# VH-VL binders against q8ixk2r445to577, part 160

Target 1, 133 residues: q8ixk2r445to577
Amino acid sequence: FFGMLQNKGLTDYCFDYNPPDENQIVGHQVILYLCHGMGQNQFFEYTSQKEIRYNTHQPEGCIAVEAGMDTLIMHLCEETAPENQKFILQEDGSLFHEQSKKCVQAARKESSDSFVPLLRDCTNSDHQKWFFK
Key: E = the ipSAE of ESMFold2; O = the ipSAE of OpenDDE; V2 = 0.75 times the mean of E and O plus 0.25 times the DockQ between their complexes.

## First folded at step 9 (VH-VL)

Design gb14 (framework fv_recaticimab; at its last fold request DockQ between E and O 0.94; V2 from the best seeds 0.77)
Fold by ESMFold2, fold request of step 13:
Structure gb14 (fold): chain C 133 residues (1-133), chain A 119 residues (1-119), chain B 112 residues (1-112)
Amino acid sequence: as target 1 above (133 residues)
Amino acid sequence: QVQLVQSGAEVKKPGASVKVSCKASGYTFTDYYMHWVRQAPGQGLEWMGYIKPNSGYTKYHQNFQDRVTMTRDTSISTAYMELSRLRSDDTAVYYCARSKHYGSGFDYWGQGTTVTVSS
Amino acid sequence: DIVMSQSPSSLSASVGDRVTITCKSSQSLLYSSNNKNYLAWYQQKPGKSPKLLIYWASTRESGVPDRFSGSGSGTDFTLTISSLQPEDFATYYCQQYYSFPTFGQGTKLEIK
């Protein structure tokens, strides 16, 4: 699957990644931003290796969650997907992080007007449902 | 038996365009990025850009962004590079080369296509 | 661009000699999460396309003789040919693939 990865509950918000340096795309947090489909920031690919790839860059970025964290951070993709980069996009729209056994949820960043995807205990909330547009 | 076979040599006038093809065989064309790299006579290697054959997404080096177009036809496993408004300093051998999505060296290269731009 | 500075630009050596070519990048090529350096070395003979010798800075491509070795990390990298053979006459390039590729200027190796 390829396109803009949109949240059902937080309508019109999509995964967004805008690294300030195209020669260093790793280490920044994925955010949620108003879906616009322009430029390179909102296009992701979900693969049979259970990766969420930021593939408007080479090498491609892969979304990861570092041990003990709940934030989605950009890593480089690898030949074999590391465990912390594996997500299951279920038929019901839930996005399950295999290693942590938690689901991706749209949330407001604590001290900001910004929204971010975070890992939370899995529920049936529409804020935990995602689809490609 | 991975193979990248490029179209033949071209002689062009300044201001013209050239379109070079690169036909892939022996592997799944859409599994690899296709890059274009040129080499002027007696000079080093210069990366021009890439195409992701599955989606058609392209990225070009700034030096070529206003003059290069990279395309592909997945039905015949062929990538194309078109360079417009040719100048004499575009005289070079143009190579296609493949890489993996996670970043890799270029394990296979085309044989090269000589483009000569002369007045 | 990540700038790759290669040295020397040319050198002459005899069959059997040990040869060292260096490459310096303007930015670290080490990705700490996988502990890999995104650096490749190529050999190019006159009239031929480049041939991949080494990737991940030190991993030899299949079919490349073991006299070719790569070393270094971060910003400083070395290609070593431990015992030159007549077929090693070529130009050698380093290349980073941490971002969009860039190449060193090349080192022309001439056998005396």
Scores: ipSAE 0.701, ipTM 0.894, lowest interface PAE 1.2, mean pLDDT 93
Fold by OpenDDE, look of step 9:
Structure gb14 (fold): chain C 133 residues (1-133), chain A 119 residues (1-119), chain B 112 residues (1-112)
Amino acid sequence: as target 1 above (133 residues)
Amino acid sequence: QVQLVQSGAEVKKPGASVKVSCKASGYTFTDYYMHWVRQAPGQGLEWMGYIKPNSGYTKYHQNFQDRVTMTRDTSISTAYMELSRLRSDDTAVYYCARSKHYGSGFDYWGQGTTVTVSS
Amino acid sequence: DIVMSQSPSSLSASVGDRVTITCKSSQSLLYSSNNKNYLAWYQQKPGKSPKLLIYWASTRESGVPDRFSGSGSGTDFTLTISSLQPEDFATYYCQQYYSFPTFGQGTKLEIK
């Protein structure tokens, strides 16, 4: 699966990553933005290794959750996917992070008009449902 | 066992286009990136861009953004690089080379295709 | 682009010599999470395609003789040939793949 990763509950919002330096893509937070499909910002791939790859860069970036965090941060993909980069995109659209045992939820950033994907306890909310488009 | 076999030498006039092919064998074509690198006579290596064969996504170096098109045919494990509006300074050996998604250098290269642009 | 600066551009040496080539990157090639340097070395002989020698700055590609070694971290890297053999006379390139690939300008190793 590849393309825009769109949220069901937060209509018309997609995973978005726009690092300030294309030669340094790691360390920044993945956000949600209106789905537009332009450029490299919203192109992701879910792989058989359970990675969510930002595959518009070489080497590819992989979304990771750092210890103690609930945000999604871009790391580099590795030959063997580390545990903090493993997700399960389930048939119902839920995106489950294996290490934390939590689900990715579209959420509003505090005191902002911006949105971000955050790890939360798994629910049946449409804000925790995702699909590739 | 891994092989990248490129098409033969090309001679073109300025303003023309050239399309070089690179047929891969001995591995799963869609599991690796295919890069194109050129080398002008007596010069160094210049990365032109890559294609991800699985999705067909391409990234071109800005120096070639408006003139290069990289494509692939997964059914025959072949990558293509087309360079248009050729100039004399496009005269070079063009290589295809594979790499892994996580990066580990270019471990296999095509034999190179000589493209000569002259009036 | 990450700029790779290779030195020297050329050098002459004799069989049996110890040879060192240097490569500097305009930014660090070290990824803190896996502690790897995204740096490769290639050998190219006239009329032939480049051959991968070293990746991850210090790991030899399969089939590469032990006399070739890579070292360095961050922005400074070196390729060393401990005892030069006749077949080692060639042009060598460093390459970074921390981002979109870029090559050093090359080092031509000639027989003295």
Scores: ipSAE 0.836, ipTM 0.932, lowest interface PAE 0.6, mean pLDDT 95
ESMFold2, look of step 9: ipSAE 0.636; ipTM 0.879
ESMFold2 (binder alone), look of step 9: mean pLDDT 93; pTM 0.944
ESMFold2, fold request of step 13: ipSAE 0.681, 0.646; ipTM 0.888, 0.884
ESMFold2 (binder alone), fold request of step 13: mean pLDDT 93, 93, 93; pTM 0.943, 0.941, 0.939
OpenDDE, fold request of step 13: ipSAE 0.015, 0.728, 0.603; ipTM 0.649, 0.909, 0.898

Design gb15 (framework fv_recaticimab; at its last fold request DockQ between E and O 0.89; V2 from the best seeds 0.85)
Fold by ESMFold2, fold request of step 13:
Structure gb15 (fold): chain C 133 residues (1-133), chain A 119 residues (1-119), chain B 112 residues (1-112)
Amino acid sequence: as target 1 above (133 residues)
Amino acid sequence: QVQLVQSGAEVKKPGASVKVSCKASGYTFTDYFMHWVRQAPGQGLEWMGYIKPNSGYTKYHQNFQDRVTMTRDTSISTAYMELSRLRSDDTAVYYCARSKHYGSGFDYWGQGTTVTVSS
Amino acid sequence: DIVMSQSPSSLSASVGDRVTITCKSSQSLLYSSNNKNYLAWYQQKPGKSPKLLIYWASTRESGVPDRFSGSGSGTDFTLTISSLQPEDFATYYCQQYYSYPTFGQGTKLEIK
């Protein structure tokens, strides 16, 4: 799967990544933004290695969640996917993070009207359902 | 055995276009990025851009953004680079070279295609 | 662009000499999460395409003689040829792949 990774519950919001420096794409948080499909911010790929790749850059970025954290942060992809970069996109649309055993949920950023994907205990909420378009 | 075989030398006049091909064999073409690098006579190596063969996605260095097009045909494992509005300082050897998505050195290069631009 | 600066631009040496070539990048090439430097070295002989010698700053590509070694981290890197052979007279380039690739200007190694 590749394209825009959309949320079911937060209608028309997509994974979005806008690094301020194209020569240093790591270390920033993935956000949710209205789906537009323009430029390179909203194109991702789910791979057989269970990665979510930011796939409009060389080298490609891979989404990770660092131990003890709940935020989705950009890392560089590696030859073999590190454990903190492994996600399962399940049949029901849930996006499961293997290492933490939590699900990706669309959430409002506490201090703003902005939205971000965060790890939360898995539920049947539509805010935990994702699909590529 | 991995091999990248490029099309033959070209002589062009200013204002023309050139399209160089790079045929890959000995590996899964869509598993690697294909880069284009040129080298003017007596000069160093200049990265021009890359293509992802599986999706067709491209990114070009800003110096070539308005004149270069990179494409591929996955059915024949071939990448292409077309440079338009040629000028005499585009005279160079043009190479294709491959890398992995996670970043790697260019382990295999094509033999190079000499493009000469003169009036 | 990440700028790569090589030194020297040329050098003259004899068979058996130990030679070193340096390369400096305008930003760190070290990715702290995997502790790797995204830096390669190439050898290019006249009329030929470049040949990969070293990647990850210090790992020799398969088939490269052990007299070639790479070292350094962050922004400063060195290619060393411990005992120069006749076939080593060539131009050498460093290249970063931490982002969109860029190359050093090259170091021409000539027969003394």
Scores: ipSAE 0.780, ipTM 0.916, lowest interface PAE 1.0, mean pLDDT 93
Fold by OpenDDE, fold request of step 13:
Structure gb15 (fold): chain C 133 residues (1-133), chain A 119 residues (1-119), chain B 112 residues (1-112)
Amino acid sequence: as target 1 above (133 residues)
Amino acid sequence: QVQLVQSGAEVKKPGASVKVSCKASGYTFTDYFMHWVRQAPGQGLEWMGYIKPNSGYTKYHQNFQDRVTMTRDTSISTAYMELSRLRSDDTAVYYCARSKHYGSGFDYWGQGTTVTVSS
Amino acid sequence: DIVMSQSPSSLSASVGDRVTITCKSSQSLLYSSNNKNYLAWYQQKPGKSPKLLIYWASTRESGVPDRFSGSGSGTDFTLTISSLQPEDFATYYCQQYYSYPTFGQGTKLEIK
């Protein structure tokens, strides 16, 4: 699967990544932004290796969850996907992070009008449902 | 074994376009990036851009942004690079080269396609 | 673009010599998460395609003789040929693939 990764509950919001320096794409947080399908910011891929890849860079970026964190951070993909980069996109649309055993939820950023994907306890909320478009 | 086989030499006039093909074999075409690199006579290697074959996503170097088009036909594991509005300084050997999604350099290269632009 | 600067641009050597080529990047090629340097070395002979020699700054590609070695980290890298063989006379390029790939200008190794 590739393209925009859109949230069901937070209507018209997609995974978005816009590093300040295209020659340094790692270390920043993946956010949610209105789905627009333009540019390089919203093109992702879910792979058979359980990675969520940022396809607009080479080497590709892979979304990771760092220890003790609930945010999604861009790392570089590796030959063997590390445990903190493994996600399962379930048939019901839930996006499950294997290592933390949490689900990715669209959430409002604290003290902000922005939205971000965060790891939360898995529920049946549409805010935890995702699909590629 | 992995092979990248490119199309034959081209001779073009200024203002024309050229389309070079690169047929991949011996591996899953859609699992790797395909890059294009050119080398003018007696000069170094210049990266032109890449295509992600599974999606067709492309990234071009700014120097070629408005003149290069990279495409692929996954059914025949073939990548294409078209360069338009050719100039004399586009005379070069053009290479396709494979890379892995995580890096590790360009491990396989095509044999190169000589493109000569002259009036 | 990440700029790669090689030195020297050319050098002459004899069979059996120890040869060193350096490459400097305009920014670090070290990825802290995996502690790898996204740097490759290539060999190119006249009329032939480049050949990958080293990747991850110090890992030899399959089939590459052990007289070739890569070292360095961050922004400074070195390709060393411990004992030059007749078939080693060629042009060598460094390349970064930390971001969109860029090459050094090349080092032509000629027979003295």
Scores: ipSAE 0.900, ipTM 0.950, lowest interface PAE 0.5, mean pLDDT 96
ESMFold2, look of step 9: ipSAE 0.703; ipTM 0.892
ESMFold2 (binder alone), look of step 9: mean pLDDT 93; pTM 0.945
OpenDDE, look of step 9: ipSAE 0.805; ipTM 0.924
ESMFold2, fold request of step 13: ipSAE 0.509, 0.615; ipTM 0.847, 0.880
ESMFold2 (binder alone), fold request of step 13: mean pLDDT 93, 93, 93; pTM 0.944, 0.945, 0.945
OpenDDE, fold request of step 13: ipSAE 0.861, 0.000; ipTM 0.938, 0.603

Design gb16 (framework fv_recaticimab; at its last look DockQ between E and O 0.62; V2 from the best seeds 0.00; counts 0 for: pae E 9.5 > 2)
Fold by ESMFold2, look of step 9:
Structure gb16 (fold): chain C 133 residues (1-133), chain A 119 residues (1-119), chain B 112 residues (1-112)
Amino acid sequence: as target 1 above (133 residues)
Amino acid sequence: QVQLVQSGAEVKKPGASVKVSCKASGYTFTDYYMHWVRQAPGQGLEWMGYIKPNSGYTKYHQNFQDRVTMTRDTSISTAYMELSRLRSDDTAVYYCARHKHYGSGFDYWGQGTTVTVSS
Amino acid sequence: DIVMSQSPSSLSASVGDRVTITCKSSQSLLYSSNNKNYLAWYQQKPGKSPKLLIYWASTRESGVPDRFSGSGSGTDFTLTISSLQPEDFATYYCQQYYSYPTFGQGTKLEIK
């Protein structure tokens, strides 16, 4: 799949990545923003290796979660996907992070009116349901 | 197994356009980026841009931004590069090149297409 | 753009010689999280397309003879051919892919 990765519960919000330096995309957090499709900030690819790739950049970025963390951050993709970069998009729309055994949830950033994807215990919430548009 | 076969040589006048094709075989065409690189006579390699065959997304070097269009037809595993408003200094060999997956350079190249621009 | 500078522009050598070709980048090509340098080397013979020799600065592509080796890190890189063979006389290019690809200007290796 390739497109905008949209949340079911937080209507019209998509994965968004806008690094401050286009030549240094690593280490920043993925956010949620109103779906707009402009500037290529919201285009991601879900690969056969279960990666979520930010693929408007060479070399491409892959979403990862570091051990003990709940935030989704950008790493460079590797030839064989590391375990912390593997997400299973399930038939029910849940986005499961294999290494942590948690699901990606749309959440309000603490002390903010901004939204971010975070790892949380898996539930049936529509805020944990995702689809490509 | 992997093969990139390009269209034949072309002779053009200044101001015309040229469209070069690159047919891929021996691998899943939509899984790899396709780059275009040119080489003027006696000169080095100049990167022009790439296309992602799965989505059709393109990125062009600023020197070609206004004149180049890269497309593909996934049903026949073929990439295309069109260069418009040709000048004499566009005379070159034009290559397609597959991006080795996971950031490791260009592992397969087409045989090259000679484009000559003269009046 | 990241500028790639090769030295020398040309080199004459005999079969059996050891040769080195250097490549400098205008910024570091080392990504610290995976410890890889995003640099490749290509060989191009007259009338032929380039052939990938080395990627990640030091990893040989499949089918490339052991006499080809790459070394270096950060901004300074070297391609070494330990014992030249007749088929090695060609032009060699370095390329960075840390960002949008750029190539060195090439090094022509000629037979004496």
Scores: ipSAE 0.008, ipTM 0.638, lowest interface PAE 9.5, mean pLDDT 87
Fold by OpenDDE, look of step 9:
Structure gb16 (fold): chain C 133 residues (1-133), chain A 119 residues (1-119), chain B 112 residues (1-112)
Amino acid sequence: as target 1 above (133 residues)
Amino acid sequence: QVQLVQSGAEVKKPGASVKVSCKASGYTFTDYYMHWVRQAPGQGLEWMGYIKPNSGYTKYHQNFQDRVTMTRDTSISTAYMELSRLRSDDTAVYYCARHKHYGSGFDYWGQGTTVTVSS
Amino acid sequence: DIVMSQSPSSLSASVGDRVTITCKSSQSLLYSSNNKNYLAWYQQKPGKSPKLLIYWASTRESGVPDRFSGSGSGTDFTLTISSLQPEDFATYYCQQYYSYPTFGQGTKLEIK
């Protein structure tokens, strides 16, 4: 699966990553932004390695969850995917992070009009359902 | 065995276009990024860009953004690099090169294609 | 672009010599999460395509003789040939693949 990764509950919002420097794409937070399909910022791939790849840069970036955090951070993909980069995109649309055993939820950033994907306890909320478009 | 076989030498006039092919064999063509690198006579290696054969996604170096087009035909495991509006300083050997998985160097290279641009 | 600077640009040596080539990057090539340096070394002989020698700064590509070794981390890297053989006279390039690939300007190793 590849393309825009769009949230069901937060209508018209997609995974978005815009690194400030193309020579340093790691370490920044993945956000949610209105789906526009332009450029490389909203192009992701769910791979057979259970990675969510930022698939328009080389080396390719893979979304990871760092220890103690609930945010999604961009790392580099590795030949052997680390545990913190493994996700399961379920048939019902839920995006499950294997290591934390939590689900990715579209959430409003505190004190902001912006949105971010966060790890939360898994529910049946549409805000935890995602699909590629 | 992995092999990258490129098309033969080209002689072009300034302003013309050249299209170099790179046929891959011995591996799954769509699984690896294909890069293009050129080398002017007596000069170093210059990265031009890459194509992801599965999706056809391309990234070009800014120096070539407006003149280079990289394509592929997955049915015959062949990558193409077309450079337009040729000028004399485009005279070089052009290489296709396979990038190892997850970015660990270019492990296989084509034999190179000499492109000569002269009046 | 990440700039790669090699030194020296050329050197002369004899068979049996120990040879060292240095490469410096304009920014760190070390990825903190896996502690790997995204740096490769290539050998190119006249009229031939480049050949991968070392990747991840210090890992030899399959089939590469033991006399070739890579070291360094961050921004400073070294290719060493412990005992130069006749077939080792060539041009060597470093390359970073931490971002979009860039090459050093090359080091031509000639017979003294």
Scores: ipSAE 0.773, ipTM 0.914, lowest interface PAE 0.7, mean pLDDT 95
ESMFold2 (binder alone), look of step 9: mean pLDDT 93; pTM 0.946

Design gb17 (framework fv_recaticimab; at its last look DockQ between E and O 0.82; V2 from the best seeds 0.00; counts 0 for: pae E 3.6 > 2)
Fold by ESMFold2, look of step 9:
Structure gb17 (fold): chain C 133 residues (1-133), chain A 119 residues (1-119), chain B 112 residues (1-112)
Amino acid sequence: as target 1 above (133 residues)
Amino acid sequence: QVQLVQSGAEVKKPGASVKVSCKASGYTFTDYYMHWVRQAPGQGLEWMGYIKPNSGYTKYHQNFQDRVTMTRDTSISTAYMELSRLRSDDTAVYYCARTKHYGSGFDPWGQGTTVTVSS
Amino acid sequence: DIVMSQSPSSLSASVGDRVTITCKSSQSLLYSSNNKNYLAWYQQKPGKSPKLLIYWASTRESGVPDRFSGSGSGTDFTLTISSLQPEDFATYYCQQYYSYPTFGQGTKLEIK
């Protein structure tokens, strides 16, 4: 699966990654932005290793959640996927983070009008449902 | 045996276009990136861009962004690089080269295609 | 672009000599999470394609003689040929793959 990773509840919002420096893609937070498909900031792939891979750079970036955190941060992908980079995209659209046993939810960023994906306790909310376009 | 075999030498006039092919064998073409690198006579190596054969996604160096097109045909495991509006300083050997996912050095390289641009 | 500065640009040496070639990047090539440096070395003989010698800064490619070694981390890297052989005359390039690839300008090694 690859394309734009869209939220069901927050209609027309997609995973987006726009690092401030193309030569330093690691360590920044993934956001949600209006789906547009241009500029390649929204092109992701779900791999057989359960990675959410950022498809516009080489070496590739992979979404991770650092221990004790709830934010989705860009790391470099590795030949064997680290546990903190493993997500299960379930048939019902939920996006389960295997290590933390939490689900990815569309949420409003604190002190902002912007949106971000965050780990939360799994629910049946449409804000925890995701699909590729 | 992993191989990249490129099309033959070309002589072009200024303003023309050239399309170089690179046929891969001995590995799964869609599992690796294909890069293009050129080398002017007596000079170093200049990266031009890459293509991901599985999706067709391309990334070009800004110096070539307006003139280069990289494509592929997965049914025949072949990558292509087309450079338009040629000028004399485009005279070079053009290489295709493979990398793995998650970063690697270039291995293997094609044998190179000499493109000569002269009036 | 990440700039790769290679030195010397040219050198001559005798068979049996120890030769070093240095390469400096404009930013760190070390990814601390996996402790790998995204740096490669190539050998190019006249009329031939470049050949991968070293990747991850210090790992020899299969079939490369053990007289070739790579060292360094972060921004400073070295290729060493411990006992120069006649077949080692070539141009050598460093290359980063932390981001969009860039190469050093090359080092031409001539054997006396």
Scores: ipSAE 0.351, ipTM 0.798, lowest interface PAE 3.6, mean pLDDT 90
Fold by OpenDDE, look of step 9:
Structure gb17 (fold): chain C 133 residues (1-133), chain A 119 residues (1-119), chain B 112 residues (1-112)
Amino acid sequence: as target 1 above (133 residues)
Amino acid sequence: QVQLVQSGAEVKKPGASVKVSCKASGYTFTDYYMHWVRQAPGQGLEWMGYIKPNSGYTKYHQNFQDRVTMTRDTSISTAYMELSRLRSDDTAVYYCARTKHYGSGFDPWGQGTTVTVSS
Amino acid sequence: DIVMSQSPSSLSASVGDRVTITCKSSQSLLYSSNNKNYLAWYQQKPGKSPKLLIYWASTRESGVPDRFSGSGSGTDFTLTISSLQPEDFATYYCQQYYSYPTFGQGTKLEIK
């Protein structure tokens, strides 16, 4: 699966990653932005290794959750995917983070008009449903 | 066993286009990025861009953004690089090169395709 | 682009010599999470394609003789040939793959 990763509940919003420096793509937070399909900011791939790859850059980036955090941060993909980079995109659209045992939810960033994907307890909310478009 | 075989030498006039092919064998073509690198006579290596064969996504160096087109035919494990509006300074050997798994260098390389642009 | 600078651009040496080629990057090639340097070395002989020698800054590709070694971290890297052999006269390139690939300008190793 690859393309835009769009949220069901937060209509027309997609995973978005736009690092300030294209020569340093790691360490920044993945956000949500209106789906536009332009450029490389919204192109992701879910792999058989359970990675969500930002594969418009090489080396490829992989979304990770750092210890104690609920945000999604870009790391580099590795030959052996680390535990904090493993996700399960389930048939119902839920995106489950294996290590934290939480689900990715579209959420409003506090004190902001922007949105971000955050780890939350798994629910049946459409804000926790995702699909590739 | 893993190898890349490129098309033969090309001679072109300025303003023309050239399309070089690179046939992959010995590995799963769609699993690895394919890069194109050129080398002008007596000069160093210049990265032109890459294609991800599974999706067809391409990234071009800005120096070639408006003139290069990289494509692939997965059914025959072949990558293509087309360079248009050729100039004399496009005379070079053009290589295709596979990125090793998880990006640990380029291996293997094609044998190279000599493109000569002259009036 | 990450700029790779090799030194020297050329050098002459004799069979049996110890040869050192340096490569500097404009930014660190070290990824803190895996502690790997995204740096490769290639050998190219006249009329031939480049050949991968070293990756991850210090790991020899299969089939590469032990006399070739890579070292360094961050922004400073070195390729060393401990005892030069006749077949080692060639041009050597460093390459970073921490971002979109860029190559050093090359080091031509000639026989003295």
Scores: ipSAE 0.729, ipTM 0.908, lowest interface PAE 0.8, mean pLDDT 95
ESMFold2 (binder alone), look of step 9: mean pLDDT 93; pTM 0.945

